# VH-VL binders against o74379: the designs that were tried, part 1

Scores and structures below are computed, not measured.

Target 1, 220 residues: o74379
Amino acid sequence: MSFQQRFARALDVGYKNFLSKDAVRNIFAYDNHLRGLVQKECKIHQTPYRVPSDLMVQSASDPARANLFNYSSQLVNHDFFFSGLISPERPSADADLGAINLKPGIDASFGSFGELKSQMVDVGNSVFGDGWLWLVYSPEKSLFSLLCTYNASNAFLWGTGFPKFRTNAIVPLLCVNLWQYAYLDDYGLNGKKMYITKWWDMINWTVVNNRFQATRIESL
Positions, changes and structure headers below are counted from each chain's first letter, unless a header gives other numbers; antibody chains are not in Kabat numbers.
ipSAE, averaged over its two directions, is called F for ESMFold2-Fast, E for ESMFold2 and O for OpenDDE. V2 adds 0.75 times the mean of E and O to 0.25 times the DockQ between the complexes of E and O.
Where letters were taken out, [cut] stands.

## First folded at step 1 (VH-VL)

Design c1 (framework fv_cilgavimab)
Fold by ESMFold2-Fast, scan of step 1:
Order: C-alpha cells, then structure tokens, then sequence
Structure c1 (fold): chain C 220 residues (1-220), chain A 124 residues (1-124), chain B 112 residues (1-112)
C-alpha cells in the first residue's frame, strides 16, 4: 500500500490537537515531490527504482549520489514519524500500554517519562534550522538517549545492521519531524515548543515498545 | 463539522421513565467512546456514565447515583447514543449533555465535544 | 470513587491580573506506568456547554490561549490564567479520568 494510502485517514481528518488536515496535506505533498526527485536521481545514476529504505542504504556511502540519499532518507524519516503516531484508523484506545514495558528503561535513562518529555521539548526547541529529534536505544550501554540529526539525516545508519557507520550501536525508536514544513502552518515560527508538546500526546508507545523489543531479536 | 444533537427531554413525574437520544455526525461514531453528563439548574457538572466502542468491548460505566436505574446504549448503524432513565427522582432534574469521551482514542475519558443539552424536569 | 475538591468557590480578579484555581483529588491520578496525570480542566460560560481547556494536567487543548496554564502532579493541581481577560469570566471545573470520571465543584471567576 502506498504511503498516502497507509495514512489516508490522517489526510482526511488530520491529527486532532496536533496537526491540522492542511499540515498533513503539506507534508504528504512534500513526500510526493521527494518521490519524483528519487525517480529523477535513479535515472541520472542508472539505479533501479526500489523501496526508499533500500535506496537510502545503497546511496549512503556514495558522495556522487548525495541527492538520492537525502531524498530517500527523508521518505524513510516520514514513514517512521507517522508510524509512531496514534492513527485515527486504530480502533483500540490503549495506545499507552507499551509504556509499561518501557518505564524501567526510561526511568534509568532519564529519571521519568515526564523528564524525558521535558528534555525532548527543550532539545527539540533548541534545534537550529531543519532536522529530526530521535529517541534511540544502545543495547551495549542499556541506555536510552536523545539524538539530533540535521536536514534529511537519520538515526538508522548509525544503528544495528551497519556497523561500518557507527562508533556505538544505536537503534532508533521514535522521532519527531522538526522541518519547518511540519509545524509552521499550525504553530508558527516561534511555536516549535508547543508543537513538540502536542506531538508527545500523539506518541504510540506500543509501537515504540515493539521497536524496542525488536532490539533483542536478530533482524535481517 | 463534528456535531452532537440531544433530544427527548421533558417533564416527567417521580418514578417515571424517559429516553434521551443523541444524534452524532462528522466523525466515525462506531470508534468513539460516548458519555452523558448532567447539570442541575445553577449547580455543577456531574458525570452520568459512558459507553465504550464495540471494538473496545462495548461496556458501560455509571456514576453511583444512577447505577441500576439508567442504561446507556448505542446504535452504530444510526450514529445515535441513548440514555434510558428509569425510576426517576426529583434529584435527576438537570440539563443532560451528550459528549464524545474522545473521537480520538489516545485520551479516552475526556469530553472534547458537547451537545447543547436537553432539559429533563422531574416534578409532581 | 475519586472525589475532586476545588478552591476557592469564587474568585474576583482585576483585568490583566493572575487568577489561580486549585484542585485536589482524594487519591493520586498519576499513572506510574506512563507518568501521566489523568486530570483535565473545563471552562463553562453562561448559557453554554462546557469547553475542554486542558488535559494531562498541563496540555492545552487546540485553540486555547497561552495565558492558560496547568500545573501539579499526583493529587494537587492548579489552573493559572496569567492575565485575565473579560472573555475569561466563567466557571472552571477540574475532572479526573483515572478511574471512570468525576468533576470538581467548580470555581467561578469574576472581574473585580
């Protein structure tokens, strides 16, 4: 199913108290634009069109394909962002159940979920320019931490599965889109703090926990 | 676009029965948890009860003063919520509001959309 | 059931001044597993149904002015209006949604 089809309800109604229908539409319009740019870059570099995650990995170490990497990475980041949100399509009201399993680790790393929220709001609000804020996990340190990436950069290539790109193994669990196209329409230039605060209420902690549990299972 | 419209209020004698309806539009009613909240003239808000979506078990919860006398039900095919009030007492006199517990499931227990209310008067 | 107690019953504040409303629950409404306080605030203007202002103790509902702020944790909560405006004259209610739900008795805010 296409990205737009997977999140069709969000395009129809937005995310109440977080992102208006127009804001979601703008993000999806940019996503579609990026897909066109990916196809153009694939033709230029004689690279077969594939799933964005594959293109991101293939182009990551090739400076000649920096545009292909940036565009495909941003598409991967969009998917990760929306997949971590409570969806209007989900029938269950228990989106916070995953927080039960995450609590000991979050408490050990940040002190509390409340302190994690406070740190994400402050760190995200301090990001200058466009980027992404990530909650990541280090299996070797048994530590949850925050990571900022800029422009279209991501936390995936510094994680498990690509050791040549990392000093420490990290696994991305959650991200928030801090590009201006994501928050300007609903929150304004000075509204990043409120945007992140509202985003916190939309986190699907069951999805975050599923991603965390996967760190204990060998993957492809 | 999201709207709730109550109907069925009126005058009834103590010991009588009355059924209230709430017509919902502008959201996926079948996925929403719905509540009734009442307010006696010149008094504060009092939660009456709620009904969960069928997907979440379709169970009901009631405030102690109405438990055993009031029944909340829903008809998802008609996008309508009901409150069946039996064995009415003078203390049940109030404006009854239909509310969405939340049309967005991440914060169930919150009344983020309200109807205009319907007056129920229980008097001899 | 969890009993919600608000204070004061009535509050008169001059335009532009701070209004502070308190709410106490008979037991903690903090859910330790997700570290969220299941506490909301509502505003009811004369002749109108209530309007949700705040949830999770401190998260403003969309469209609510930034002069409204919520604070507190566990069993003691505060709603603050930093600079009272004429349109803020209303009765304010706290509500827990930790165990079913119950409302506080309300606090009437008036212009002095």
Amino acid sequence: as target 1 above (220 residues)
Amino acid sequence: EVQLVESGGGLVKPGGSLRLSCAASGFTFSNAWMSWVRQAPGKGLEWVGRIKSKTDGGTTDYAAPVKGRFTISRDDSKNTLYLQMNSLKTEDTAVYYCTTDSPYYYRSGLMDVWGQGTLVTVSS
Amino acid sequence: DIVMTQSPDSLAVSLGERATINCKSSQSVLYSSNNKNYLAWYQQKPGQPPKLLMYWASTRESGVPDRFSGSGSGAEFTLTISSLQAEDVAIYYCQQYYSTLTFGGGTKVEIK
Scores: ipSAE 0.000, ipTM 0.414, lowest interface PAE 18.2, mean pLDDT 84

Design e11 (framework fv_ebrasodebart)
Fold by ESMFold2-Fast, scan of step 1:
Structure e11 (fold): chain C 220 residues (1-220), chain A 123 residues (1-123), chain B 108 residues (1-108)
Amino acid sequence: as target 1 above (220 residues)
Amino acid sequence: QIQLVQSGAEVKKPGASVKVSCKASGYTFTSYGISWVRQAPGQGLEWMGWISAYNGNTNYAQKLQGRVTMTTDTSTSTAYMELRSLRSDDTAVYYCARDLEYYDSSEGYFDYWGQGTLVTVSS
Amino acid sequence: QAVLTQPPSVSVSPGQTASITCSGDKLGDKYAYWYQQKPGQSPVLVMYQDSKRPSGIPERFSASNSGNTATLTISGTQAMDEADYYCQAWDSSTAHVVFGGGTKLTVL
C-alpha cells in the first residue's frame, strides 16, 4: 500500500483544526516527488530499490549517495510524523489514557505532559531553518528527552527503532515536521508556534505508548 | 516485461556435474541479485545461494559447501549455477529468482522466478 | 540457526477466512515474505516486507508480523486460493535466506 493509500482519509478531508485538505495534498505531492527521486538515485548508483527505511540506513554514511540518503530519510520522517497523528475519522483519545505507560517517565523527565507540551512548542518555535523535533527515549538512562534534527536528518540512526538494527542508544517516539512546506499554507511564516500547538492536539498517544512499550520487550 | 528463462531439464548420473542457466530480460541485470532455490519432489523450498550481478559476489548455503558455484555473464544477462558431485538427493526442480537484496548479501525477497529446471540424478 | 515453523495443512470452507502462521524466534525483528505455489508452477510472491501486497494480488490477502509469529490472512477464501504457501525471512546469524516448511491450504 502506497503512502497516499495508507493516509487516504487525510488526503480526502485533511486534519480538522490542524492541516487543511490543500496543505495535506501539497505535502503528499511532495512525498510522491521524493519517491520518484529515490527511484532515480537507485538507478544512477546501481542500488537495488527497497523501502525508504532500508535505503536510508544503506546510504547513511556514503557521501556519493547523499541525495539518496536525504530523500529516503525525508520519506521515513513523513511516515513517522503522519503515523503518529489521530486519523481524521478516528475518535480522539485522552492523552492520560492513551499514554498510560509513558506517563510516569514523562512526569519524571519533564514534570508533566503540560510541561512537555510547553517545552516542545518553545523548542520547536526556536528552530531556525528547516528540520524536525523529536521526543526520544534512552533505555540505558531511563530518560525521555527532546532532540532537534535539521534538514532531512533523523533520530533513527542513533538508536533503536529498526527491526534489523537494534541498539540501546535512543528510540524515537514522536516527531513534528518543522519544514516550511508543512505549516506555511495554513499558518504563514510567523505561525510556527500555533502550528506546533495545534499539532499537539492531534498526537495519537496510543501509537506513542506502543512505540515506548516496544523498547521494554527488547533485550540485548 | 521482466522474465527469467531457464535451461531445459537434465538427467545426470551420481558423481556428475550440472550447470543450469537463467537468462534475464526486461530490467537492468546488474541492479539486482539472483538467488537459486531448489525443491525436491513433494518437498519444500530450499535456498542454495545468491550472486550479485553487479560485482559477482556470492553467498552459498552451508549445506552445499564446496559443491556449488554461481556465476554471471553481464554481456548476455545470464546467471549460472553449477552443482558438482551430484547425489540422488540432489534430484529437484531448480529455480532462479530475482533478488531484491542489500548490496553484498541476500537479505531480500524474490519478486520474479524462472520457470524451473528439473534435474534428475539416477543411476 | 533460525527455523521457521508452519502448520503442514490448513482447511477452510469457501468464503471463510484462512489463517496461516509462521513462527520463529524474534521473527518480528525481521521482514517476513509469503509465496504461493500451485502444482507444477513456480512460486509467486503474494506478500512482501511483512504486510505489503504486490500489484495483481487480490485485496483479500493481508499479513502481519509481530513478536515470534508472522500470519498470512486470506479473507473470503476462494477455490483458486488452494495452494502451498511458504513464509521466508533472512537469518542474520548465518547470513542466509530461510523458508518455512510450507502449508497446504485446502478449500472445501
Scores: ipSAE 0.000, ipTM 0.403, lowest interface PAE 17.2, mean pLDDT 83

Design e2 (framework fv_ebrasodebart; at its last look DockQ between E and O 0.05; V2 from the best seeds 0.00; counts 0 for: pae O 14.2 > 2, placed apart)
Fold by OpenDDE, look of step 2:
Parts: structure tokens; sequence; C-alpha cells
Structure e2 (fold): chain C 220 residues (1-220), chain A 123 residues (1-123), chain B 108 residues (1-108)
């Protein structure tokens, strides 16, 4: 199932109190454009088209395939971003019961969910340029932390490290898109902070919890 | 079962406008774009532009910018192409086709075509 | 705008293999599409994304794209294959579409 198919409803109605349907359509149009570019790059490099995640990994650390990496990585980031959101039809953003499973770790790492929110809003707002802000978990350290990546880079590859630059393994749990196209339509040039603030209310903590639990299972 | 049925032949004078319709059936109209392609007598295919039936986004050939307008009516699953300021070299068979670039499907080839509409421009 | 160049005509005897080429700047970086048009009829998609065949198109139709040249190949050419063939590509950045000039395939 394609990205657009999975989130088709969002194209129709948007995300209430977060992203208008026009904003979503703009993002999805960009996503669609990226898909085309990925296919083009695959042809250039005589690589069969695969899912963006595979192409991202394959093209990583290959300067000759930098475009393929960027395009595929951005697609992965888009998918991860939207997959972490509640359904567009949800009437209100209330606390998800799933968040309770994260509370001990979040409290230990940030003090509270409120503090986490505050930090993500502030850090995100302070980021200059295009990028992504991530909440990540370190199984080794049993700690949550924030990670900022720029342009199309992502926390997945960061977790595994690049061939030349190894890092401790981390697991992305959620992210917010800090590219201007993500918030300009609804919030304007000075609306980045509000955008992130509204995004917080749209987080699907069940999904986040599932991602977190999956990490814990793997560690057993 | 998928069909595109176009309006009938048109005869126009130079300077006039023509609006050709294309009624789609057999598929979800809003899931695909509609493209328009014309063919002058004895000549090849010329792409005119495409329109998304979902959001109404259009992309026109540069040659026709300012003279062409594409629209859709989702309630009737009909696409329209209006060409203004007609001249003799606009005489052609005009085709609608399912396909083009769309935010939902990406680029789709022209897999289904209308029967064509002859537009004759003569003084 | 990109220009796609096709030979004006190709002739083949029944049962032989016909090859129609389409050349364009950076065409190797793009997907090629092919359409068949018989006199008085609308075009029919016969190949898409370089080498994919739509349902209903005979297996004797194949296509490839290498370098800056796309090729439509018809093996075991039949009289019914006599038609005009058009290659087509699109720009992923602008979404503009371009057609080749067309090739008339004659089955002798």
Amino acid sequence: as target 1 above (220 residues)
Amino acid sequence: QIQLVQSGAEVKKPGASVKVSCKASGYTFTSYGISWVRQAPGQGLEWMGWISAYNGNTNYAQKLQGRVTMTTDTSTSTAYMELRSLRSDDTAVYYCARGGYDILTGYRPFDYWGQGTLVTVSS
Amino acid sequence: QAVLTQPPSVSVSPGQTASITCSGDKLGDKYAYWYQQKPGQSPVLVMYQDSKRPSGIPERFSASNSGNTATLTISGTQAMDEADYYCQAWDSSTAHVVFGGGTKLTVL
C-alpha cells in the first residue's frame, strides 16, 4: 500500500486543528514528486525500484547516489511522521492511554510529558533550516532523548550509524517535520512554534508505545 | 468497462473558443488525472496538459499557456478543455485520456482514451 | 523542452522482428511509454515504464530503455501490427509530457 493510499483520508479532510487538507495535499504532492525522483534515480543507477526504506539504506554512504538517498530518506521520514499521528477524524486530541506505558521513561528522561512537549517545541522552533526533530530511545541507556536531523537525514540511520561514523543504537519513536513546506500553508513564516505545539496534540501515543514496546521485546 | 466519451465535432471561426467535454465512467473519477492530447491532420500527437480530478491542479503545455483551460466536474465525472483564440493551426482531433500526474496516484500513463473530437477552425 | 526522435517509418516482413527506436536527451533517466495508433482510431497504450506491458497487449510486444534510446520491439510481427507508434516521456520535476514524432510501421 502506497503512502497516499494509507493516508488517503487525510487528503480529503486534513487534520483538524493541525493541518488543513490543502497543507496535507501540498505535502503529499511533494511526496509524490519524491517518488518520481526516486524512480528516476533508480534508473540512473540501474537499481531496481524498491521500497524507500531499502533504497535509503542501500544508497547511504554512497556519494554517487546522494540524490537517491535524500529522496528515499525523505519518503521514509514522511511515512514515519504521518504514521505517528492520530486519525484525521478524531474529534479531539486527548491523552492516549498508550502514553501511560511511556511515562516512567519519559519522566526519568525529561521530568514529565509536559517538559518533553516544552522541549520539543522549543528545540524544534530553534532549529534553523529544514530538518526533523525526533524522540528516540536508547535501549542501551534506557533513556529517551531528542535528536535533530537536517534536510532528509533521519534517526534510523543515526541509530545504526554510518559506516564511517558509528553511533550508539537508538530507536526512533516519533518525529515532527520541520521543513517549511510542512507548516507554511497553515501557520506562515512565523508559525513554526505553533505548528509544533499543535502537532503535539496530534501524536498517536499508541503508535509510539508500540514502537517503544517493540524495542523492549527485541532486547529480551 | 472504463470509458471516456467526448463531445461531438466542432466547427469554429478564427478567434472563437471551443470547449470539449470528456465524460468518464467505469472507475473512480477522482482517483486519476485527465490529460488532453491533440493531433493535427496527418501529424503526430501533441500533449496539451493534464488536470487532477481530485484537486483540480492543472499543468499546461507552455505553447498553450494563456489559451487553454482545463476543468473537471466531479459530480458528473466530466472533464472539460477550453481552447481560446482559435486559429487555423488549432484544427485537430482532440483526445482526452485517463492519466497524467496526480497527487494520489503519481504519474499514470494514458491507458484509456476518448474517441476524439474533431475541431475545425476555418474562416 | 525535451525532444523525442523516432524514425518516420519502419518496414518489416510478416513473422520478422520490428524495432522502433526513440531517442532523446537524458531519456535513459526517464521512463518511456509507447502508444499504438491505427488509422481513424484513438491511441492505445502498448508499453509503459520502459518495459511493462498492459493487460491485453500481446507478449510479442516488448520494450527497453538504455542510454538515451528507448526501443519498442515487436517479435513475430503480424499484419495487424501495422500502425503508427509513438513514444512518450514525462519530466518528473515539471510533470510535462512529450511525445515522439511517431513511426509508421509497415508490414510488407
Scores: ipSAE 0.000, ipTM 0.505, lowest interface PAE 14.2, mean pLDDT 89
Fold by ESMFold2-Fast, scan of step 1:
Structure e2 (fold): chain C 220 residues (1-220), chain A 123 residues (1-123), chain B 108 residues (1-108)
Amino acid sequence: as target 1 above (220 residues)
Amino acid sequence: QIQLVQSGAEVKKPGASVKVSCKASGYTFTSYGISWVRQAPGQGLEWMGWISAYNGNTNYAQKLQGRVTMTTDTSTSTAYMELRSLRSDDTAVYYCARGGYDILTGYRPFDYWGQGTLVTVSS
Amino acid sequence: QAVLTQPPSVSVSPGQTASITCSGDKLGDKYAYWYQQKPGQSPVLVMYQDSKRPSGIPERFSASNSGNTATLTISGTQAMDEADYYCQAWDSSTAHVVFGGGTKLTVL
């Protein structure tokens, strides 16, 4: 199923109290535009079309394919953002159960869920220009933290300097889209704080919990 | 006890499809992906693809793209691999293994393997 | 699996050190993994992320990976080590898992 088909409900009705139908339509139009750019880059570089996450991985180390990386990364970021939201037509997931499973680690890393929310709002509002704010987990450190990435960059790949490709050193659990195209329609240029505050209420904590549990592997 | 148990041997004619199952036990199924690896008689290991048990995302070997489908059923902790339009050179032992690459979790090695399923394709 | 090259066979006497090589362009920039397969059995992970041993794998197994070559080393080789050994890497350029052709270790 296409990206638009998987999120057709949001495209049709928006997210009440968070993103209008017009805002969702504009984001999806941009997503579709990026998919066309990915196809063009695949043809230029004689790269078989694959799912965006594969193309992002393939292009990450090749400066000659920076465009393919940027476009693919942004598509992966869009999917991760929308996949973390409560469906507009469904009741909220069991937020209490999801939050409870995360609570000990969130309390240890941030002090409380309220403090995490406050930090995400403040950190996100301080991002200058376009980017993404991530809640990430380090299995090695047993630590939750916030990560800002800019433009089309993401939390799925290692930071600079690592010669080995992606290990499970950090795992993204949650992100919010801080590009202007995401919030200008509904919140205005100066409305980032309110946008992030309302986004918080739309988080699907069951999804965040399942992402976190995927990191809970046994030692080899 | 971590264990992957596969379905039994299959004999198919060229052009048919085969669906092999892999039932996991002894660990949290959704925390790991399942990879499929095949081995033709007397030959080496060939990777077919990976599926995330967390979200169902798949990554298939380019050679098999369009012929292979991988799925999971989290309620039974079972992974499936369906290979269509079978040819005689698809005759192989098909293994499932815990591990592979997923963008969310990074690359994990194939640390536990199923017992293998012999699929014979002949007229 | 065409990118990783292993010798088809290696022979060693009991108690001696066996070395199995795996060569690929800039393999040292990737993580190498090693699997042991005995006749009629499933593969078993014996080394991961270049040089780490899973629980249950004897200390006599070690490995390295630098430049273009990864090496699996078995010190004090025993008859029970006789098997096929496969190296494996994650190839980000193709987004695929790649296996070496395998090496048959004979302990005589």
Scores: ipSAE 0.383, ipTM 0.742, lowest interface PAE 3.4, mean pLDDT 87
Fold by ESMFold2, look of step 2:
Structure e2 (fold): chain C 220 residues (1-220), chain A 123 residues (1-123), chain B 108 residues (1-108)
Amino acid sequence: as target 1 above (220 residues)
Amino acid sequence: QIQLVQSGAEVKKPGASVKVSCKASGYTFTSYGISWVRQAPGQGLEWMGWISAYNGNTNYAQKLQGRVTMTTDTSTSTAYMELRSLRSDDTAVYYCARGGYDILTGYRPFDYWGQGTLVTVSS
Amino acid sequence: QAVLTQPPSVSVSPGQTASITCSGDKLGDKYAYWYQQKPGQSPVLVMYQDSKRPSGIPERFSASNSGNTATLTISGTQAMDEADYYCQAWDSSTAHVVFGGGTKLTVL
């Protein structure tokens, strides 16, 4: 399925108490615009079209293709953000089930989910400009932490070695979109704190836990 | 136990299509990519492409772009590879393997392989 | 696209050390991986991320990767080590997987 098909219900009704259907539709219209820009950049650089995650990786270290990286990275970030939200009709149920499995690690890293919420709201609100706030996990340190990335940058390539790719040094589990276009329609320019606070109630902790469990499977 | 079980051998005529299945078990299917690798008789390994079971994204080898389609069915933990417009030089054993690039785990080597599916393209 | 070059064959006597090379432009800037394939069987991962050995692979297997060359080393070779060996890298600039042409290890 296309990105829009996977989120057809959210496009139809929005996320109750978080994002109206018009806000969701505007974000997805921008996402579709970025997909057109990716196609144009692929033609400009004679890069065969691939899925955004591949284009992101291909262009990450190439200054001549910075636009391709920015557009493809933002598409990957959009997918990760919306994929981490609970059903538009059930804001609390899925979060509770996943949160039970995550609790020991969250407590060890932040003290509690309440402290994690406070940190995400505070750090997110203090970001001046556009960017993304991430919950990440370090397998090496066995710790969760927060990471802020600016503009279209992302946590998927954070700590990956150049010249070598390997298992990521940190693994993103969750993000919130801090770009103005994410919150302007429903919250206004001064409503970033409320936007992040409302977003917190929409986190699908089952998805976050599934992402976390993927980092803990012995690969070999 | 982690296993990848593939569909059986096939004989096809030039110009036809083939669709090989790969049933995964013993791990969280949506957390890993599936690669397809083929090996012509007496030849080396040739990577065909991969698909992320997390989001369905695909990356195909340039040589096969336009002729190959990879899909997954997460409800059955099954990956599929379809190769169209078959030619005699497509005769090979086709393997599925767990691994490749995935946004959650980064790149992973091919640590578990299916048993292989012989596809013979008769002339 | 990157090209990985391996010698077509390597012969060793039982108990001796076998070395199989894999050459590619700036291959040391990528992780190298190694697979063993016996006749009629699927490949088996024997080394990953340049020098790491998966569980179940004998300590006789080791590997390195530097500059333009990765090397798989099998010390104290045994008859059961006779197989084809493939090196592999992932090229982030193309997002493609590249295999070497393979090396037939013969234990005489």
Scores: ipSAE 0.098, ipTM 0.659, lowest interface PAE 5.5, mean pLDDT 87
ESMFold2 (binder alone), look of step 2: mean pLDDT 93; pTM 0.951

Design e3 (framework fv_ebrasodebart)
Fold by ESMFold2-Fast, scan of step 1:
Structure e3 (fold): chain C 220 residues (1-220), chain A 123 residues (1-123), chain B 108 residues (1-108)
Amino acid sequence: as target 1 above (220 residues)
Amino acid sequence: QIQLVQSGAEVKKPGASVKVSCKASGYTFTSYGISWVRQAPGQGLEWMGWISAYNGNTNYAQKLQGRVTMTTDTSTSTAYMELRSLRSDDTAVYYCARGLTYYRDSSGYLDYWGQGTLVTVSS
Amino acid sequence: QAVLTQPPSVSVSPGQTASITCSGDKLGDKYAYWYQQKPGQSPVLVMYQDSKRPSGIPERFSASNSGNTATLTISGTQAMDEADYYCQAWDSSTAHVVFGGGTKLTVL
């Protein structure tokens, strides 16, 4: 199923109280533009066109394919971001059920969900330039923490989510897109704090919990 | 399944206090908040306040802020609402209802309601 | 704090479409919710997040919310739908639940 097909409802109606329909459509137009850039890079390097996650992994250590890495990584980040949001089709109660299982770990790592929210808003608002803020989990330390990555960089290569880069260091659970194109239309240049605050309200904690549970059993 | 069971009807004199209980079952109590809503005879729904079963934080309606106290006992999955200095216009059916936690402000709706507790304030 | 206004009553004949409105400043920027209350019973959530139906609520119930007005629509209205209907919004600035005054739906 294509990216646009999986998020067709969001393209149609937006995310109420968070991202307008026009903002979502602009972000998806940029996503589509990046897919065109990936196709061009694949042609230049005579690389078969594959899903972005495969291209990202294959190009990660090759300086000659830095553009292919950046474009494919950004597409992977887009997918992870939108997959962590409450779909316009899903009820909020269903999305919040995952918080039950996360509560002990979040309490141990941050003190409370309220404290985690406060830290994500403050840390995210403090990101200089464009990037991504991640909630990550370390299975070896049994610790949740926050990680910032810049430009098109990601948290996947640090964790067990990718077969070639499997480590027990960190596993990404949740991210928010802090590039200006994500919040400029609805929030303005000075609206990053409000954007992150509204984004918090859109988190699908059941998805976050499912990602967390995957760290406790055999994964990819 | 999910249910909220409230304590029985009460008759009080003006100036007294009343404490209504609401026992939750069928879900993880600490993951949701509890709102208290009252309804005077023949009148509409009036929101009194909300308590987070997660951390005990409360938010009371301005009109009631000096007279109402909401608490929870997580060991028994029970919420309480105490209203002091009762007046005749406090005569109402008092409902508890499950609301969502501060995890999501847009989910401030009440999906399951207790059966109601009639509190009559008369001389 | 937001104020939600509903008509006190609405009357329809059986089988006709009932429309109940709820108005408030910038209500379309908030989620609207709807409750049904029959005499002697607790309120029941019949519509949440503007237009979504809880499990067990008949498909003849639908709703919308835009601008300053949210609307609950009951198609093919039945005698069993006769009840008081309340709209509700969440005021995120104060973390307060706000109810409309209620509308008595009469099916005659």
Scores: ipSAE 0.011, ipTM 0.481, lowest interface PAE 9.5, mean pLDDT 84

Design e7 (framework fv_ebrasodebart)
Fold by ESMFold2-Fast, scan of step 1:
Structure e7 (fold): chain C 220 residues (1-220), chain A 124 residues (1-124), chain B 108 residues (1-108)
Amino acid sequence: as target 1 above (220 residues)
Amino acid sequence: QIQLVQSGAEVKKPGASVKVSCKASGYTFTSYGISWVRQAPGQGLEWMGWISAYNGNTNYAQKLQGRVTMTTDTSTSTAYMELRSLRSDDTAVYYCARDRITMVRGVTYYFDYWGQGTLVTVSS
Amino acid sequence: QAVLTQPPSVSVSPGQTASITCSGDKLGDKYAYWYQQKPGQSPVLVMYQDSKRPSGIPERFSASNSGNTATLTISGTQAMDEADYYCQAWDSSTAHVVFGGGTKLTVL
């Protein structure tokens, strides 16, 4: 199913108390624009058209394909961001159940979920310019931590999510989009703290836990 | 409606093991956790640990780390608590309780429904 | 890692207000919960998230939580309220549920 089809309800109604329908539509319009740019770059470099995650991995180390990497990476980041949110079709579902399993690790790494929230708000608000804030897990260290990436960069390249780059250094579990096109319309230039605070209430912790459990299954 | 029904009373000798069951009904079993809480005669409530019926993850009280095992059987909506190397001071009523979780001030647990309790007597 | 401390007993006359306290280090920074247990019966949740009342619990039950002390208040206390009351919180440092020692409420 296409990106727009998977998130059709969000396009229709937005995310109550978090993102207006107009903000969601603007993000999706940009997503669609990026898909057109990916197709253009594939033609220029005579690269077969593939899903964004494959194109991102294939172009990651090639300076000649920097545009293809940037566009594909941003599409992957969009998908990861939206798939981590509580669906508008089922906002009261069992989204917090995953927090049960995550709590011991979050407490050990940050002190509490409340302290994680506070740190994500403060760290995210401190990002200058456009980027992404990630919650990541290190299986080697048994540690959760926060990572900032800028522009279209991502946390996947050092994780188990991409076989070519599977170093087990970090695994991304959650991200928030800190580009101005994500928050400007609803929150204004100085509204990142409120945006991240409202985003916290929309996190689907069951999805986060499923991503975390995948690291445990693969670790032997 | 929502019910947690526990197995019957047990009498055990020191050094034996006991396994108490807790059958849930009236709700989606895998959407909640189960905690075990015991109460020695004339004493207060002591938390023993919890198990997530969602993924089977467990967290045990420090005092019981090497002696307790909690499991679930999702096909029968039943939770189990096994306590090994029983001592006379393990004599207590053992309760199962359904866990609720909240994110408002961080992740916390509280118990909205309780089983009827199972008396375990450890005597020679 | 502070233990939750409750008075062992509280006595009131019918119709009077009963107050049961639960003390712990920075308890007001956590959620407090309250359970009622009658002799030979299982505990019943009577207050959750500091001050919220479950369906079926009378309006005369109220609670607060600030600083180091959570308080359960029963207005117009009735004979049926006679029970042991336990407070409960989550200790994030140990990732464990903590119960208070319990308070026996006597209505004479």
Scores: ipSAE 0.006, ipTM 0.476, lowest interface PAE 11.2, mean pLDDT 84

Design i4 (framework fv_iratumumab)
Fold by ESMFold2-Fast, scan of step 1:
Structure i4 (fold): chain C 220 residues (1-220), chain A 118 residues (1-118), chain B 107 residues (1-107)
Amino acid sequence: as target 1 above (220 residues)
Amino acid sequence: QVQLQQWGAGLLKPSETLSLTCAVYGGSFSGYYWSWIRQPPGKGLEWIGDIYHSGSTNYNPSLKSRVTISVDTSKNQFSLKLNSVTAADTAVYYCARDLSGWYRLDYWGQGSLVTVSS
Amino acid sequence: DIQMTQSPTSLSASVGDRVTITCRASQGISSWLTWYQQKPEKAPKSLIYAASSLQSGVPSRFSGSGSGTDFTLTISSLQPEDFATYYCQQYNSYPLTFGQGTRLEIK
C-alpha cells in the first residue's frame, strides 16, 4: 500500500483541529515530488529503487549519496509523523487508555504527560529553521527524552546500526514535523506553538504505546 | 439534542478562587474540545482555555498562572478554577463545545455571572 | 498576541439592507477566523468558521470572505432577527483573540 493510499482519508478531509485538507494535500504533493527525486538519484547511482527506509540507511554514511539520503530520510519522517496521528475524524476512543504502558516511564522522565506536552511545545517552538522534534526511548538507560533533528535528519539512525552511534542507541516513538511547509498555510510563520499544541491532541497514543512495547519484546 | 448546563460561585471577594462546572447532556462528551470564554459586563469576549476529554489543556497565557481546567469523564463534566480573583475577573463565564477543534462552537452553556467585590 | 480590530464599532441599518462588517488581524492568520453573533443577555452563536464556511443551521444570507489579514462578514438582506453584536475571532495562534465587536442597530 502506498503512502498516499494508507493516508487517503487525511488527503480527502484533512485532520480536524490540526491540519486543513489543503495543507495535507500540499505536504503529500511535496512527498510525491521527493519520491520522484529519489528515483532520479537511484538512477544516477545505479541503485535499485527500494523502500525509502532501506535507501536512507544505505546512503547515510556515503557523502556522494547525500541527496539520496536527504530525500529518502524526509519520506521516512513523513510516514512516521502521519502514522502517529489519530484518524482524521475525531475519535471516540479513550486516548488515556492508549498510553497505559508509557505512563510510568513518562512520569519518571518528565514528571507527567502535561509536563511532556509543555516541554515539547517549548522545545519545538524554539527550533530555528526546519526540522523535526522526536520523543525517543533509550532501552539501555530506561529513559525517555526529546531529540531535535534538523533539515531531513532523523532519530532512526541515532543509535543502532550506525558505527559512530551504536553506544547511544535510541528508539524513536513519536515525532512532529517542524518544517515551514507543514504549518505555514494553516498557522503562519508565528503559529508554530499553536500548531504543536493542536498536534498534541492528535497523537495516537496506542501507536506510541505499541512502538514502546516493541522495544520491550526485543529485549527478551 | 446537546445541552450544556453550568453552575458555580456567583459572588466572590478579592483573593478567593472562582469555581465553575459545566455538564454535558444529550450527547457524547468524548471526542470533542470543551472551552471556557468570559465577557466582562458591556465588553467583548476573552478566551480562557480549552480541554480535550483526555485532560489535555490549552490556556490563555495572561491567565495561565491562575487558571486550571479539568475534566471528569465519568460525569460528563468539565470545570474551571481561577485563583486569586480581582475585580477585573468580574464577567459572564461561558462553557462551549468545539465540534471539530476549528472553533465551530455549536453549543454554549447559559452563562454564569461572577461578580468580584469587597 | 494577535490583535483583532473590527470596523465599524457600530452601525445602523434597515430591514432589507446589505450590511458589511470588516475585521483586520495585526498579522497573517490565513483563513483561521470565526464570526459570532450575540444577542443581548444571550451566549454567542457561531455563524461562519474558516473565514467563509457557513455553520450548519445559519441562514444563507450570511457570508464570509477574506484571508491573511482582511476579513468581511456580509448580510445580503438584513432581517429583524439579525440586529445583534458581531465578533470575529482568530484561531491561528494562541491565545485565541476576539475583535472588540460591531453593534448592528435598527435605523
Scores: ipSAE 0.000, ipTM 0.408, lowest interface PAE 19.5, mean pLDDT 83

